# Miniprotein binders against Glycerophosphodiester phosphodiesterase GDPD5 (GDPD5): the designs that were tried, part 33

Target 1, 371 residues: Glycerophosphodiester phosphodiesterase GDPD5 (GDPD5), of Arabidopsis thaliana (Mouse-ear cress) (q9c907)
Amino acid sequence: RTLHPLPVKGPKTVKLQLQTSRPYNIAHRGSNGEIPEETTAAYLKAIEEGTDFIETDILSSKDGVLICFHDCILDETTNVASHKEFADRKRTYDVQGFNITGFFTFDFTLKELKQLRIKQRYAFRDQQYNGMYPIITFEEFLTIARDAPRVVGIYPEIKNPVLMNQHVKWPGGKKFEDKVVETLKKYGYGGSYLSKKWLKKPLFIQSFAPTSLVYISNLTDSPKVLLIDDVTMPTQDTNQTYAEITSDAYFEYIKQYVVGIGPWKDTIVPVNNNYVLAPTDLVKRAHAHNLQVHPYTYRNEHEFLHYNFSQDPYKEYDYWINEIGVDGLFTDFTGSLHNFQEWTSPLPDTSKSPRQLLSQIASLVLPYAKA
Below, E stands for the ipSAE of ESMFold2; O stands for the ipSAE of OpenDDE; V2 stands for 0.75 times the mean of E and O plus 0.25 times the DockQ between their complexes.

## First folded at step 24 (miniprotein)

Design dd (from ca with E95L; at its last look DockQ between E and O 0.01; V2 from the best seeds 0.00; counts 0 for: pae E 19.5 > 1.5, pTM E .658 < .8, placed apart)
Fold by ESMFold2, look of step 24:
Structure dd (fold): chain B 371 residues (1-371), chain A 103 residues (1-103)
Amino acid sequence: as target 1 above (371 residues)
Amino acid sequence: SPEEVRKLKEEIKRLEDEAKELLRRAMYLRYFLGPYWLVRKVRELLRKLEQLIDEIKRLAEEAEKTGNEDLIKQAEELIREAEKLLDEIRKLVELAQKILTES
């Protein structure tokens, strides 16, 4: 039965869709086990390695431009200290009750921030890419996802909102959270979890600040995730304890505003002398309230792997996916998680070949490498 | 004997050449399997191998100077340990290759 080929319609070709049948591969600050965090190159590598979501932390410049950057100070992951023209910009501010001294993002304009270069956070990681890549804006991050050759979700964190609202002037009576949601809407993001609109442009908005998530619930129906810190750390905005925010009563309340929680993985499965102990019931209780669980952070290095896993990250993935039953994993090592899932829970073969992945990574990384 | 020392030196060269080839394969495969943990692991094992090779060379030099056969036997034991490290590297690279070539 011979068929006449349909006309090729150039830019209307449908991209490969987001998978929703296995736990999400979430590229925590990009593929930062290899390439410095929160950079275009780290995100492009994560996309080529098969991530479902690229994840970022949103802070602000002095002039109110949203940037992708994790720490409120520039000291640890940039070359700011080598810039003598900025030497008098070091400041001390109160951050959640602690006096922090450093070069704060909100004391620099975007133009000044763009002069800086990113470096690896951990000395035991590959240092060869240090100094190659600039800080990127949230809009630049959004264009990376938009221009990807397949549908790739985004996972922005509203980071340090109390601090950003204290130190950055937001025009028109707006606040930091308004700017984040406005920017997402500008790029076409919206829609409830698994809606048609969401599936075309997948998104989770995460924060440690419950009031920021409640506030934006009046602005967008996009899925939200409450991040949960160590058992000793109260919430930054409401000063609520770990016990309170993980109670059944609180889950019943917050499920009106969030679709999931993002806890630190050691609060789900405690650790003693670098061995995992018996798991808590946190995941089971979250699931009983119809909340997803996306723990952080899965790292392959021996500095982070527990002795139970014998320096084998695949044993860790098997434990967390098949025994604990998490719904997504924040990983610094996108490729190793992707390979584990392809080996143990493959999807239908519509993906690019391994050789095509290599070619795409090379072509996308070259513009961002140091000359 | 001089013949035994010559054989040790040939074995050292073989170990080094195989380790370099396995590292080259790991570097190629990391573009498909993800991050540099494969490269880091291979380099970690290679550093241990280099320490063993340096000791084997030291023993071979002293055996050549003194004619002491016990030093040759010690070097041969360390060669067996070096082969175990190479086998670990080889298995890691073969696992990576298997992931990429299975349908």
Scores: ipSAE 0.000, ipTM 0.106, lowest interface PAE 19.5, mean pLDDT 83
Fold by OpenDDE base, look of step 24:
Structure dd (fold): chain B 371 residues (1-371), chain A 103 residues (1-103)
Amino acid sequence: as target 1 above (371 residues)
Amino acid sequence: SPEEVRKLKEEIKRLEDEAKELLRRAMYLRYFLGPYWLVRKVRELLRKLEQLIDEIKRLAEEAEKTGNEDLIKQAEELIREAEKLLDEIRKLVELAQKILTES
């Protein structure tokens, strides 16, 4: 009887944990500065480049399958226009008070959507990956995060829930929001912010729809973030103005349901002639109400980087992190932000002994101990 | 009086020691699990506290040289402001600790 040696369960290599000592690096649609947005490759690249979170937009197919896709229409970022068999699928719908004409995701089955290929949104970005990658499901996205070599957070948006609930129907009268939360629970997501459960599977759920965030607060204890659009845009579901949802009274209300806000950066620090002006008090007020601020979107290109920063993304990061004081950054260029953070605020080596950690803490306190 | 200046120097030292301890706690909280905004707000308030402490020190030294009792009263007023600021910092550190313990 040959005694087969019991497989020595090698030490369960504890995956590297999420950092919590510096602002979050949030890969906005993955590393979409380099690779077409919301593709498997863009998310894998963002994980390689050191992102804290991978961000994604959740929409639905006609058959009620959750997909990762930003636009309600396929026109800009897919090859749908090359598919003659789909030419009759073009529709016009009301989207946030605007008549939008295009190929809507909910007019296509998942099988039809999987025939398409993604391209870069911006013509000035690298086009070499155009047509290589399909649209992915939200379950495929959750698998990418699960299978990552380290702990990687996820940042899904419940996108256009009013529109999704109008055009897609789920069995048993379930809403779009129910389907998103059920899918997250299926993959073991949940727990309050910074809980032991959350730290194993970091998650923020975001939406521009306040009522959807309030609704899902009864379904999950996972932290929520209220996204805030331009100063001219009302909320998707409540028709509230920017001034109403950024008021101290509204922050006092909404902090019961959300842990932070995700405003457009150019509403926090207004812009004129591609120069940043004096910052608003929005970050200060949000922090007074104990709300985190995760602005969108930081981009390296000349078209987006305001002249104050002299085409140096590190000057923008320094300004937003050290002067404005944001708690996370949605960036198309995860690697650039990671390199800045490793240079200016290196993570304490978790391999460091408690004594080395104490020495590092002491070195951070020493400047204040000499005063 | 020399006794009042001595009391001011003891209160300054107390405020400095408490500020250093709160900074140590805030840095510990940041390092392990504290919300970044909370640590940033604590650091901002600690910088304001340091500026107040420096002004109190200046007033105490000038009062020691001149014997001007009005400088002592001004220093005592700034100490009351520094204590309010210290209490705000304590509440933020306690909030950070609570978030960590409820987690």
Scores: ipSAE 0.018, ipTM 0.289, lowest interface PAE 7.1, mean pLDDT 87
ESMFold2 (binder alone), look of step 24: mean pLDDT 84; pTM 0.822

Design de (from ca with V39M K98G E102T S103E; at its last look DockQ between E and O 0.01; V2 from the best seeds 0.00; counts 0 for: pae E 16.4 > 1.5, pTM E .641 < .8, placed apart)
Fold by ESMFold2, look of step 24:
Structure de (fold): chain B 371 residues (1-371), chain A 103 residues (1-103)
Amino acid sequence: as target 1 above (371 residues)
Amino acid sequence: SPEEVRKLKEEIKRLEDEAKELLRRAMYLRYFLGPYWLMRKVRELLRKLEQLIDEIKRLAEEAEKTGNEDLIKQAEELIREAEKLLDEIRKLVEEAQGILTTE
């Protein structure tokens, strides 16, 4: 019997690591300022443009498959209305205390959802890609990050967990949150913030539902982020006010379960007649409790830019990064944020040895040594 | 007055030595730490401390040159401010070290 040697594997290149020296570039639903949101193409474009994290919203199909999709209804960002075979599937459900009528994701199987095509949410964005891309699953999203040519983090939101748990049942009495964490573990995600495991496969798990974040804290040590809505919106699960969840007492409580908050940017810097006002102390207070702040959403279009920025998104980035001092930005325009940071805060050469870095440090003490 | 100037120079040297050590620790830890925002705080406070130490040195040199006792009082007040900054920087560096070591 002849024994064969194992195949000789050629050298494998190490992937470029996640940067941690400047605010995170978070590709909100992909690079969706250009390509329809939550699609493979939008995520691949964001990765090409240099994003640190690709961000998604997780909902469920009727048959319990996790999908990447933002609205609980398909109406606004798909061609569902043009599918006559689905015309009788429109339903009304209670969503966060409001009766919402539409084509809900959990009323369609994955097979049915895959027949739909994604379109741009805003008419003033480029419409040329409408109808080109299907809804993707959470597993497809995870493979995009896994197969990237560099280390790219993921930023999944457990979306509408109360609604999902009401309308979708998983085997063994499992919850929506269990399915999300199970899927993350299947793809090798885990580890506390900045651990070796986390740095290899970076992850933030976000939700507007504090109880979902507390629940999953017993399932995974992966870093978690509490999303915070408008000042008028109570939490969807606990019915707590904005004032309660942004209090110092609540920050002392929740920091045991989360590493940061993701507030709507207008709650950090209020707006009047499309002009920004003086900033609140929210970022400073969150930082005093060792909580990161990753606000949403930075959009380049004049429909969203405040007049103070003179239609220049780079003025907005400069204000939020250098004056407000945020730790990450959810952007629809991955490339513009990347270009701003490459121009104003370029990353150090990652090939430098510890000895080369110590030489740079030594030069920083020169003013103290000479005087 | 000569004894007061000597004491000021010793305090300046102490502040400089501790600032240099905290800077060395912060820059070394920066190589391995996120979160970016914590190290950003440390860098900002160190810049402020450096500026304050430079002002204290300037006052001490002028006080020695002119014999102006009011400049010594001004320098002593700024030393108290520098010590408050230094304490804040120390706490942040120790916090950052704790984050690294709990992995």
Scores: ipSAE 0.000, ipTM 0.150, lowest interface PAE 16.4, mean pLDDT 83
Fold by OpenDDE base, look of step 24:
Structure de (fold): chain B 371 residues (1-371), chain A 103 residues (1-103)
Amino acid sequence: as target 1 above (371 residues)
Amino acid sequence: SPEEVRKLKEEIKRLEDEAKELLRRAMYLRYFLGPYWLMRKVRELLRKLEQLIDEIKRLAEEAEKTGNEDLIKQAEELIREAEKLLDEIRKLVEEAQGILTTE
C-alpha cells in the first residue's frame, strides 16, 4: 500500500492586513471617478488602487433583497427610462416631507433591477463603461471584499431606513436594520473596533439616522459612524438640527453608540466663492470626545476642488490630513489618495513582526487610553 | 416715512422666508437626485441673495434712524435685484424638480 504523501498544505499565504498607521482611504462607491458607481468593476478597481475600505449604500428591492445603490430612484444612474415595460412603475412618494417622483428601487423586484445597467452620474467623467454593469446585491458586494487578494474593509450605509421600513416589509416583522445586520453576521462581520475579529474583517456601519445606529448597537458590536449632512438639513429620523447633533452634549450622548462622525467636508471648513474659509472647531471637538472624523467627499475634478488647492488634489489631501487632522477620507479617486499616502506616509515594511505591529497599534491607542 | 420702512421690513421678511424655502427644496433635490452642479449654482445665487438682503436690512435700519428717503429708494432698488435673483433660483429649483415630474 503506497502511502501517498498528504498534500503539504502550502504556507497559508497570510493576506496583507489593513493599515492603521495613516488616515483611512475610503473608496466612496468604489473608484467611481473612473468607473460607474457601486459596480463590481468600480470596487475591483478601488481594491487594485490600494483602498483601505470599499464604501456602499444599501437599499432594498420590492422583494426585500438588499442592493448596493445610492439614489432612492433609478432615474439618474440607470437606463430605466429606456425600458418601456417599466414606464408604468413611476411613482410619487413623500420622502422626508417632500414629494419625489421617479422609479423607486422598492417598486422593482431584484429580477427587474438586474435587467438595468448603470451609467456615470456626471457627464464630465469617462462614459466608456456606461451600460456595461448591472446593479449588485449587498451579498455580491460582501463576496468582493471576501475574495480580495488582501484584507479590505467595508463601509456600508444604512440608507433611508425610514423610507425602506415604510415601503418594504420583511417576514417576522423584521426591520431594514435587522436585515442589514443579519447579512453582515452571515458573512462573519462583527467585533469591536480594532479587535482581533474586526481586523480580520474590517467594518464601519454608517447612517444619517441616529435612531437606526442606536437600534443596531443592540444587534452588533461593530463600530458605527454618524453621517452628518449640510448645516440646513435635519436628521432623517429625529428631525434634529445640524447645531444639535454637532453639539458637545450630543457628542457625549452619541459616543456611547458610534466611534466617529462622517460630516460633509464643506461644513467642517466653510466655503465662499469656491475658496475655503477658516475651519470650524468640529474636528477638534469630535476628537475631544474620542470620536474619529471621516469627511465626505474628496474629488479631483475642477467642479469640486476648491481654488485654494490650485487644481492639485494632493494639496487638498495635505490640508485635510496635516492641518485639519482627519482620521479617514471618502474619495471618488482612491488611486490619487493612495499615491499621495505612499509618497508622504509610506506604510512601515510589513516585515515587522506581529509584536511590532501590536506596539504600533498600542502607540496609536495609548493617547485615547489616558483620557 | 415710518410706513415705507415698515413695508421694507415686510419685504425683507418675505425674501428671507422664500430664500429659506428655496434652500430647503434645493438641498432636498441634492440629497435625492444628486445634481451637485445645481446645488453649487443655487448656493452661489443664495449667497448673493443673502448679501443683498443684509444690505437692504442695513439701508432700512439707517433710513429708520435718519429719516433719509434716498436710503429707502436704494433699498427698493436692491429689493428688485433680490427678486430677480430669487426668480433665477426658483427657476433652477423648478427645472430640477421638473426633471423628476416629467412623465
Scores: ipSAE 0.025, ipTM 0.455, lowest interface PAE 4.4, mean pLDDT 87
ESMFold2 (binder alone), look of step 24: mean pLDDT 82; pTM 0.784

## First folded at step 25 (miniprotein)

Design ea (from ce with T101R; at its last look DockQ between E and O 0.68; V2 from the best seeds 0.00; counts 0 for: pae E 8.9 > 1.5)
Fold by ESMFold2, look of step 25:
Structure ea (fold): chain B 371 residues (1-371), chain A 103 residues (1-103)
Amino acid sequence: as target 1 above (371 residues)
Amino acid sequence: SPEEVRKLKEEIKRLEDEAKELLRRAMYLRYFLGEYWLMRKVRELLRKLEQLIDEIKRLAEEAEKTGNEDLIKQAEELIREAEKLLDEIRKLVEEAQRILRES
């Protein structure tokens, strides 16, 4: 068996629906704090840990197959360097103004990519699963969500669209963006945010490229999210500044095409010497324009957690959810965010009878009545 | 003096050019190392450097307009601080390059 088996569905009942009453738990590349990113196992673990959405990055193989993979090169998260048969496949390409040398995804067929095995990106993460899992396709990713025992949303990123369109050709003059949307439609995805169709198969399409989001708005009414990078980084396609794309004028414009923004969390709450500072008004202004805010990336390791939180990710979640007021969190640690929300903002448990529920409540308070 | 202001502007340009080059190298490394703590620190320090350069520019412009040579001395002090920050950034960028190369 080459893939982690999916849970067997229980009795024939309607799947548990997506919650929409608390901030979204978004499994950034799966539960990759423990299992290598963008793998079936990482996504299945995220689903078992209670995620609302599984999130992926979409790139392409040489033969035009959409894959779930973050970097344009295979070097950092695969064993490609150990494959002597591929040793002469290293190339140098211009990637949005940078000369990058490595083993590029679009220089390998899907068959060749499937020979590779995924490894953890960071040495301080659990290494026990390195070499166990292959690269998966976007269609394999979609089947994971489809076959889940509850309704689980998907959050695909149109990754590096300029680069993909330069190096991969699809029939009929189609672009990378067309292929992504066509694949989503093939699996039944569509519908505006919170529509009946969307609630059955929840979806956010994200990108750093505003023109890709505007382009696909002509193809699908599915909700879109504009990703926003560091303050010093212009947009990938239009070379617009952070100040411009976070202005009230731009929010008024872009809200025609997106339902939210996905900013890097440090641009919402600046950091000095690894201490968070006073928050900006970005979330408040986005909300004033009816834009959701789903910041990235929440990571539990001390290498990422700011000193204000005393190495306690629950303090970070409390701050971002209850003080900053974000609408969703991209996390590498699905389980810890789920546990926080279950303890601080639990969903109604409609599977219990009224008597069982009252008994549970009584057991929580009765000891204190005698103290 | 006009000569002191001219030398100050030339030093500001040098700092800007080196900061831009370090930013380009940091963006390259960020693509692969993501938000690894080292890259977070590099970006934090680059933001501080840009703020220092902006303040140095402001002091130089005011000194040119007013002839207040004490503003030139203040700008020179901030240039020394910017050089320290630039050196720290350069060391971190080189360490990040070492990490990526060894991968």
Scores: ipSAE 0.006, ipTM 0.403, lowest interface PAE 8.9, mean pLDDT 86
Fold by OpenDDE base, look of step 25:
Parts: C-alpha cells; sequence; structure tokens
Structure ea (fold): chain B 371 residues (1-371), chain A 103 residues (1-103)
C-alpha cells in the first residue's frame, strides 16, 4: 500500500493584503538608510518596518543572471577594490554618452559577484553592516517577497537596458527585458493594476527607458511606471528632454503603456538655496491624465532634507501627501514614513486582520516584555 | 562691429562647451552620490548658467541685427558673470569628486 503523502495543505494563513487607501510606502533599495542597499537584510528590515513595496534595481552578470544592484560599476558600494584577483577587470565603457571607468557588473560572473560584499553608499550612515552581505539575484529578491509574513509588493527597475543588451547576450536572442518579464512570470507575477491577480502579488515595473516600457507592454499586463530624471537629463533610449516627456501630449501617449510616473521630487517642487519653491503643475497634470505620481527619494538626513521642513521628516511627508497629493513615496527610511502614516492616516480596523491587531499589540508590548 | 559679434559667438560657444562638460561631470557624480546637497547646488548653478548663456545669445543676435554696441557691452558683462559661475561650479564638482573618491 503506497502511502501517498497527503498534500500538507499548510494552513492557508491568509496573509495580510496590501493597503490601497493611502499613498504607497516604497522602500527604495530596502531600508538602506539603516542597512546597505539592495541586501537581504535591508529588504527584511523594510518589510518589518511596514513597507508596502520593496524596490530594487535589476542589472545582469556576465553569464546573464539578473542581480539586484544599483550602480553599473561595483566600485562605490562593494569591496571589489580589495580583490586583487579582479584588478585587471577594470574597464571603460560609454554609458549614455559618458565614459565610465570601473568594475562593471557584466564583466563578472555571478560566482565572482557573490564573492564581493556590500557597503553603505554614504559615509555619514551607519557603517556597522559593511562587508556583511553579498549581492543578491533577482530570484533571491522575489523569494524574499514570496516568503514575507504579509503581502509585500515589489518595484523592480529595468535599469540601463541599452547597456545590458549591448554587453550581455542571452540564448535565443532574448533581450534583457525578456529575461526580467520571464523571471516575473516564473514567480507568478502579472495582472492589471488592482486586479485580483495583482493584489495577491503586487508589482510595478519601472524604467527610465520609454522603449523598454513599450516593449514589455506586449509581454505583460503588469502596471508600468515611467521614471523621470532631472530637468537636464535626456531619456536613456529615446534622447527626449524633460519638457518633452512631461508634456500633456507625451502623457496622452505614454498612459497607454504606464499607470504612472516616478519623477525626481526636486523637479516637481523646485529648490533654491536648499529651500523648496512653489510647486509645478506636474502632479496635477499627471493626475488629469490618470497617471499616478511616485516621487523619489525621501531621506531623513540633513544632507537631503530641505530647510522648509526644519529637520522634521514628518513635515516633508505631510507636505508631499497632503499639499502636493502624491500616490506613493520612494524612501530610504520606510519606518519613518510608516510611523507618520499610522499616526495621520491609520488603516481602518476592518482592514486589520486579528493577526495585525495582535502584531501591532505585540510591537507595542515587545519593548516592555524585554524589561 | 561684425568682428565683435564674431568674438561674442566664439565666447558663447566656449561657455556652452564648458557648461556641457560640467553638466556631464555633474550627471556622473549624481549617479553615484544621489541627491546630496552639493549636487543640488551644482544643478542650481548649472541652470543659472544656462539661463545666462541664453541671455548672452539673445543679446548677441540682437546686436548683430541692430548694430547696437551697448548690447555687445551688456553681453560682455554677462560673459564675466558666466565665467564666475563656471568657476564656482568647477570647485563644487571637484569637491564632489573628492567626496566620491574618499567614500
Amino acid sequence: as target 1 above (371 residues)
Amino acid sequence: SPEEVRKLKEEIKRLEDEAKELLRRAMYLRYFLGEYWLMRKVRELLRKLEQLIDEIKRLAEEAEKTGNEDLIKQAEELIREAEKLLDEIRKLVEEAQRILRES
């Protein structure tokens, strides 16, 4: 008698759903204000701190493995310079009309990249976690979101797709964009924004490259976001100006392919002498075209916080949420934004599962239970 | 004179080429340093420089059409302001490059 193992239907513990009643808290490279960017620990911390989405930059290794890493070169955020065996790997390439010299991710195999360790980008941040964590794959990142105790959204950037497609070749003539979408599909991502499929696995796909967003619109129904750089920056692939890609005519075009824009915050609200000026109409125009606005990046430190906010991040959040009216915030400090949102716009108790109430009670009692 | 207008056009082109090079360096530094206050200040000054160059161009074109020598003098004064602004931007870009190398 072959005992067929009963499928252990592990308890369908209904994970807490994504909130949709307030602006999204987006952990920019994880809780990288506290822990080195794009590490497993930074993402786990952001999930603990209450992020709605974990954000990541997708690049490739030499062997075509998708990795989570912001810079096209390893120089600033890794210990690559300490690895004598890699000293001859330094190269110079054209990157968007710039000659960049460094250790490019696509000049290293995944096995070589996994030997490196990540450090904080900014010397004024906590350095205690430097050298502890490796570069992770995009599949490892997708596993973090899958295995989270609640529904956590993901916000991957298709980063430098022109450069990746120049230097990395995949079997069957597949593009970088194909590999990103195939990997997302493998993990069960897809469905239109707010669809039943999307609400189970929330996803925005972002890029500074309009052609990549148009291309992937034929591959997936997942919502896309057009990232917008500074007013002086052309688009990566189309060489369009800021004025062109923020025009009403372009919004009418691009809304066929994207659900929103991710502009740099200092282009929405211009800055002079570290003071914010009068806001532009960019958010109002984007909203008139039914485009969401997810500005980047909110940061607590003196080096980033404008003087209008009196070194109080909550004043910045209040201004951006209640006066500007943004739909999401990319932040390096997920916990600060979460605390502000729980204070000013608490989620309805009907949305709090008994387990969330217990988790919130536990978080309130845990500081006292260690005494 | 047509020769003074020609010199203004050469100086405008020099300022544009230098501004474009500083913008390239600033964009590179911004990619690594992000929204650091120094990079915000560099961009603010680059925008002021661009506006100043556009005003110098306008004055040079109007001087070419009208033959008004006072417009040439105004353009030369704004060129001296643009050069001071370029020097300030260069110092800030060099400081940002130092920060990046020391990080």
Scores: ipSAE 0.388, ipTM 0.704, lowest interface PAE 1.8, mean pLDDT 90
ESMFold2 (binder alone), look of step 25: mean pLDDT 85; pTM 0.830

Design eb (from ad with F32Y; at its last look DockQ between E and O 0.57; V2 from the best seeds 0.00; counts 0 for: pae E 9.1 > 1.5, pTM E .798 < .8)
Fold by ESMFold2, look of step 25:
Structure eb (fold): chain B 371 residues (1-371), chain A 103 residues (1-103)
Amino acid sequence: as target 1 above (371 residues)
Amino acid sequence: SPEEVRKLKEEIKRLEDEAKELLRRAMYLRYYLGEYWLVRKVRELLRKLEQLIDEIKRLAEEAEKTGNEDLIKQAEELIREAEKLLDEIRKLVEEAQKILTES
């Protein structure tokens, strides 16, 4: 057993850069097919598995601290119900036209939220990590990307901004969107898509709320993505229909502010009786307006895979990448998407000898044709 | 008869009200479960139910206008089909709700 000496300063090294030549691997709430969503462990696992971006949902505590958490209520992915001291904190609020009852994030201070522990959302996922990890702040999330051994992008969602602005107030007349952008700038994020600054610290800012994206366009030139919900869901802020926000006229308008759209994948390729139907023209039309398309959510479990793919997630990835032509994929299963792309569209490995590169190329070509 | 048309309109209203409530519950479940197959199935069946309710409405309107009793009988058969769809949707919503509480 050796003594642990004081750290010695090592030489500066340039981190492995973000790839931009194949569809982005976007670790939706981390590698949450294995580890509970929105946790440090899930994000570290996603980075280890080779993700391009770690993705989070930003909400607020009662005292205005930005947290990484998907649901406006704590009920489904935390142990809040087991905390007797919080038993009378359940409330009912209107959320996007629906009455939601539960323990809302903005009814708890950060100190109170840090007492909670995260659990898996789905019973059929690995339950062994339930209760092990706390809710993390957006700043903690940013440090995970900063401290990664390679360049890893971030993909924060301004989540439920109408709800957050209704229930949380920040000093100086600041709103939720201001706090998100201020925090990003504090950690050195900025720069237009593919600029030198962006490539050093890659970022997409996403939201379902068009007015939030337009608002922050006056604060940052960082690339923005408009998320698009089910065909029956109007926008939370502007009450615009799916048909309106996917129209050619709207794409011509919104492309001034966003670089892409993030639609729910079933609105691109409808499903009937668990069979994939003919695709819509949404991706083609978005591309015609120079908008990227990053659909959500790709999941490996048989509960999510369609019969066309024979319960094989690699067949689903092949369809969406090579037939539909998407530009990024929000996945709960970072590793499986990474492995598929390494097999089918490998990146140059500058550490490999010419012989190793030749062997790698040969192994990828032989399944398709003799040459 | 006018009484049969009146009863038919009452059933259409009931079907619409329950369909709206099940849609609200399905969107709630979608918010927390994502595109879980049960939620997707519920949405698919709700779209089919809407189409069926629209057809029942057309038959009821035509029966009222023309006095054609065969259209009332056709609408009553479609109401029975709509009730079967509603029962299936309710069961799936209940299954999805149980999955949410188990997580």
Scores: ipSAE 0.006, ipTM 0.405, lowest interface PAE 9.1, mean pLDDT 86
Fold by OpenDDE base, look of step 25:
Order: sequence, then C-alpha cells, then structure tokens
Structure eb (fold): chain B 371 residues (1-371), chain A 103 residues (1-103)
Amino acid sequence: as target 1 above (371 residues)
Amino acid sequence: SPEEVRKLKEEIKRLEDEAKELLRRAMYLRYYLGEYWLVRKVRELLRKLEQLIDEIKRLAEEAEKTGNEDLIKQAEELIREAEKLLDEIRKLVEEAQKILTES
C-alpha cells in the first residue's frame, strides 16, 4: 500500500507581524463606535481598520462557559427584556459592595445567552446593527484572532473574578482565572512579552483585580496589565485606594507580575469643565518603573472628546502620543487612530509586505475607484 | 464651644455618608454608561466635594485644638457649599439614572 505523502502544507504564508515601533492601537470591545460591542462584526471591523489588538471582557455563563461581555448584567446591551421566558431571572447581587439588580450572565446557560442579541450601548451611535449579532464565547473570539489575515493581538480582561468565583463553580475546584488561562493555553498563547512565542500570538491579560494578576503569574508567562479605575474607586479584590496602587512603592511591587498599567485617561490628565488640566506625573513614574501605560478610552464623539481638542480626535491622539508619551491607546474608533498613526508615524516599508503595500494602495484608491 | 465642634463633626459625618452613597450610585452609572459626559461631571463634582469635606474636617480639628470660633464659622460656610454641591450631584445622578432606565 503506497503511503501517498501527506500534501506538504504549502509554505505557511507568513502573516504580517505585529508592529512594535509605535503605540499600540487597541480596539476596545472591537470597533464598537460603529458596531455593537464585543460582537464578531465589531472585531472583524477592527481587524480591517488596522488594530494591533482586539480587546474583550471575559465573563461566564451559568454552565461555566467563558463569554465575551462587558456588563455583569444583560439589561443595557441586549434584548433580554423582550424575552418573556427570562422575566423571572432578574436578580439582585452584591457586586463590589453595590447591590446590582438585573439579568446576570451567570444566571443564564450559554444556550440561553445565545438566544439574545446585542445592541449599541449609546443611543447617539449608529443603531443599524442592533439585534443582528449574538454574544460570543471566548473561544469564538480566539478563533477570530487566529483566522485573521495578519497577526492580531488579543487583550482579554479577567472581569469581576470575585463575582464569577462566587456564582460559577467549575469541576475540580478550578477558579475563573484557571479557566481563562487554560483556554488561552489551549489556543497556544503564552511566552514573555516580545518573545518569539508571544510575537506569533500577541497577548496582554488585564484585570482590575491585583490578586487575580498575581495568581495567574504562576500559571502563565504571558504579560499582564493592571487596570486602574477612577481616583475614587477601590480595587476589586484588595480594596486598595487609587493613591496606593499608583504609588512608587506599589509599582515596585506590582512590576514583578505586570508589564504595564491601564489607567483611566482622565486620571492621568485631570479634567475640569470638560477641559484637560495639567497632566499628572503618573506616566513618567510608571515609565521610571519600566511599566507600559495603556490608557482607556479614546472616543471621537462630542460626549467624550474634551474641548481642548476642538472636536478633532487627531489632536487628542497627538497630545497623548507625543506630549504624554503613552505606549498604547484603548479606542472605540480603531480606524481613526490607525489613520492618524499611518499619517504621523508610518511603519517602515521593510515591515510592509508587497501585498500590504498593495492592500494599503487599494484602500487609498478604492474610495475613488467606485466613483 | 465643644458643642459647636460636636455639631460640626456630626455634619461632616452626614456629608461623608451622603458623598459615599452618591459615589456608590456614580460607580454604578459609570459601569453601565461608561465615561459619558454626565458621569464624568458627577465624578468631577464628587472629587470637589471630597476636597471640601477634607477642608471642613481640617478646620473642625483646628478649631477643637485652638478654640478659635472663626474656624467654626469658616467650616459652617464650607458646609453650606458642600450641601449645594451635593444637591447638584444628586440632580445629575438622577438625570444619568433616567438615561439608563429609558434606554
């Protein structure tokens, strides 16, 4: 029996690598400025628009399936209220010392969650995609990154880990954090920041929970980022103040476990009457500790863009990149940031394959070729 | 008087408890509305309120140590400013809550 040689897998077309020469473009919940957040379509759009990373929030279903969904309740961004069969699922739980009433993700099976459809969070955004897309699993999200035409990084948040571990139980006593890391490993994620393994599958793992980041440091060598909320917000798990977790002493501690911080932008540069004030030293101090700074969230709309920038998102990007000196930007408008970066800090031609030069030329010419 | 300082401490505690409840509501609103301008404005005003409460505390402690009645009057004036600020914050929190409930 002649063993026909297995078809030599043709040369794996080397996907374009992640850029590392300019601040990271991070698609906050995908291109959610245009398409409902954390949908397959929002992530595909962000990839098309040139994002370096797709960002997602990890929660769990009742049956312990990891999902991409920001809110602990379904009320605001889904049609759950239209599902009469779920009307009795409304609950009140303590969430970080707050009584929250709603349809909690962990009160629904994945099969039940997959019946829902996502809507835009903000009424002033384009509503045309409302009700089109379901909630996706974290595995579905990982397949989007895998199947992308280029190397795209992923930026998953271990969201509300205390709450998830209270309400969801996994076989063998596994924690929520264990499930997130196991799933990442299953898809071949790992390696230290900028390692050969990481550059093939770029990943940052983020959380507002320092204890979760410390815990997963023993599970994976993947780079972690500490998310930092407002100056009035305690940490989710350790009840530390903003001042404590942004201190030099805490940076000396936490740098053992994380490669950077993800602060809210209005804490780096305080705001008064919708004008930015003088910047804090937070970025300079973080950099002095060799911590990257990835602020959130940049948005183009009038409701978000401070008056100093004259309704020009490019002025905000210029300020944050060139004056503040951030290492990445979480944006709802990946395409705007990409266009700014390609104009002001174009990637070296040696980094662009002839196909990408052609694709970039095609993207520049296509608007005019349909005229 | 020791009784005036006691009243100031009771009013400070009331302002702190109300500020803490408004902060709780603002955190809830931020979680769902994100960085919407109204939520940002609530957070900005809450920071101003916290600074004002800290200054009232400082004046009350200094009045307790020195017996200076002018510090009590200054603290009472700042309490009236803090109450106006609380009322503004409450109104904005209620407006933000309507956005969530009507959407």
Scores: ipSAE 0.385, ipTM 0.714, lowest interface PAE 1.9, mean pLDDT 90
ESMFold2 (binder alone), look of step 25: mean pLDDT 85; pTM 0.825

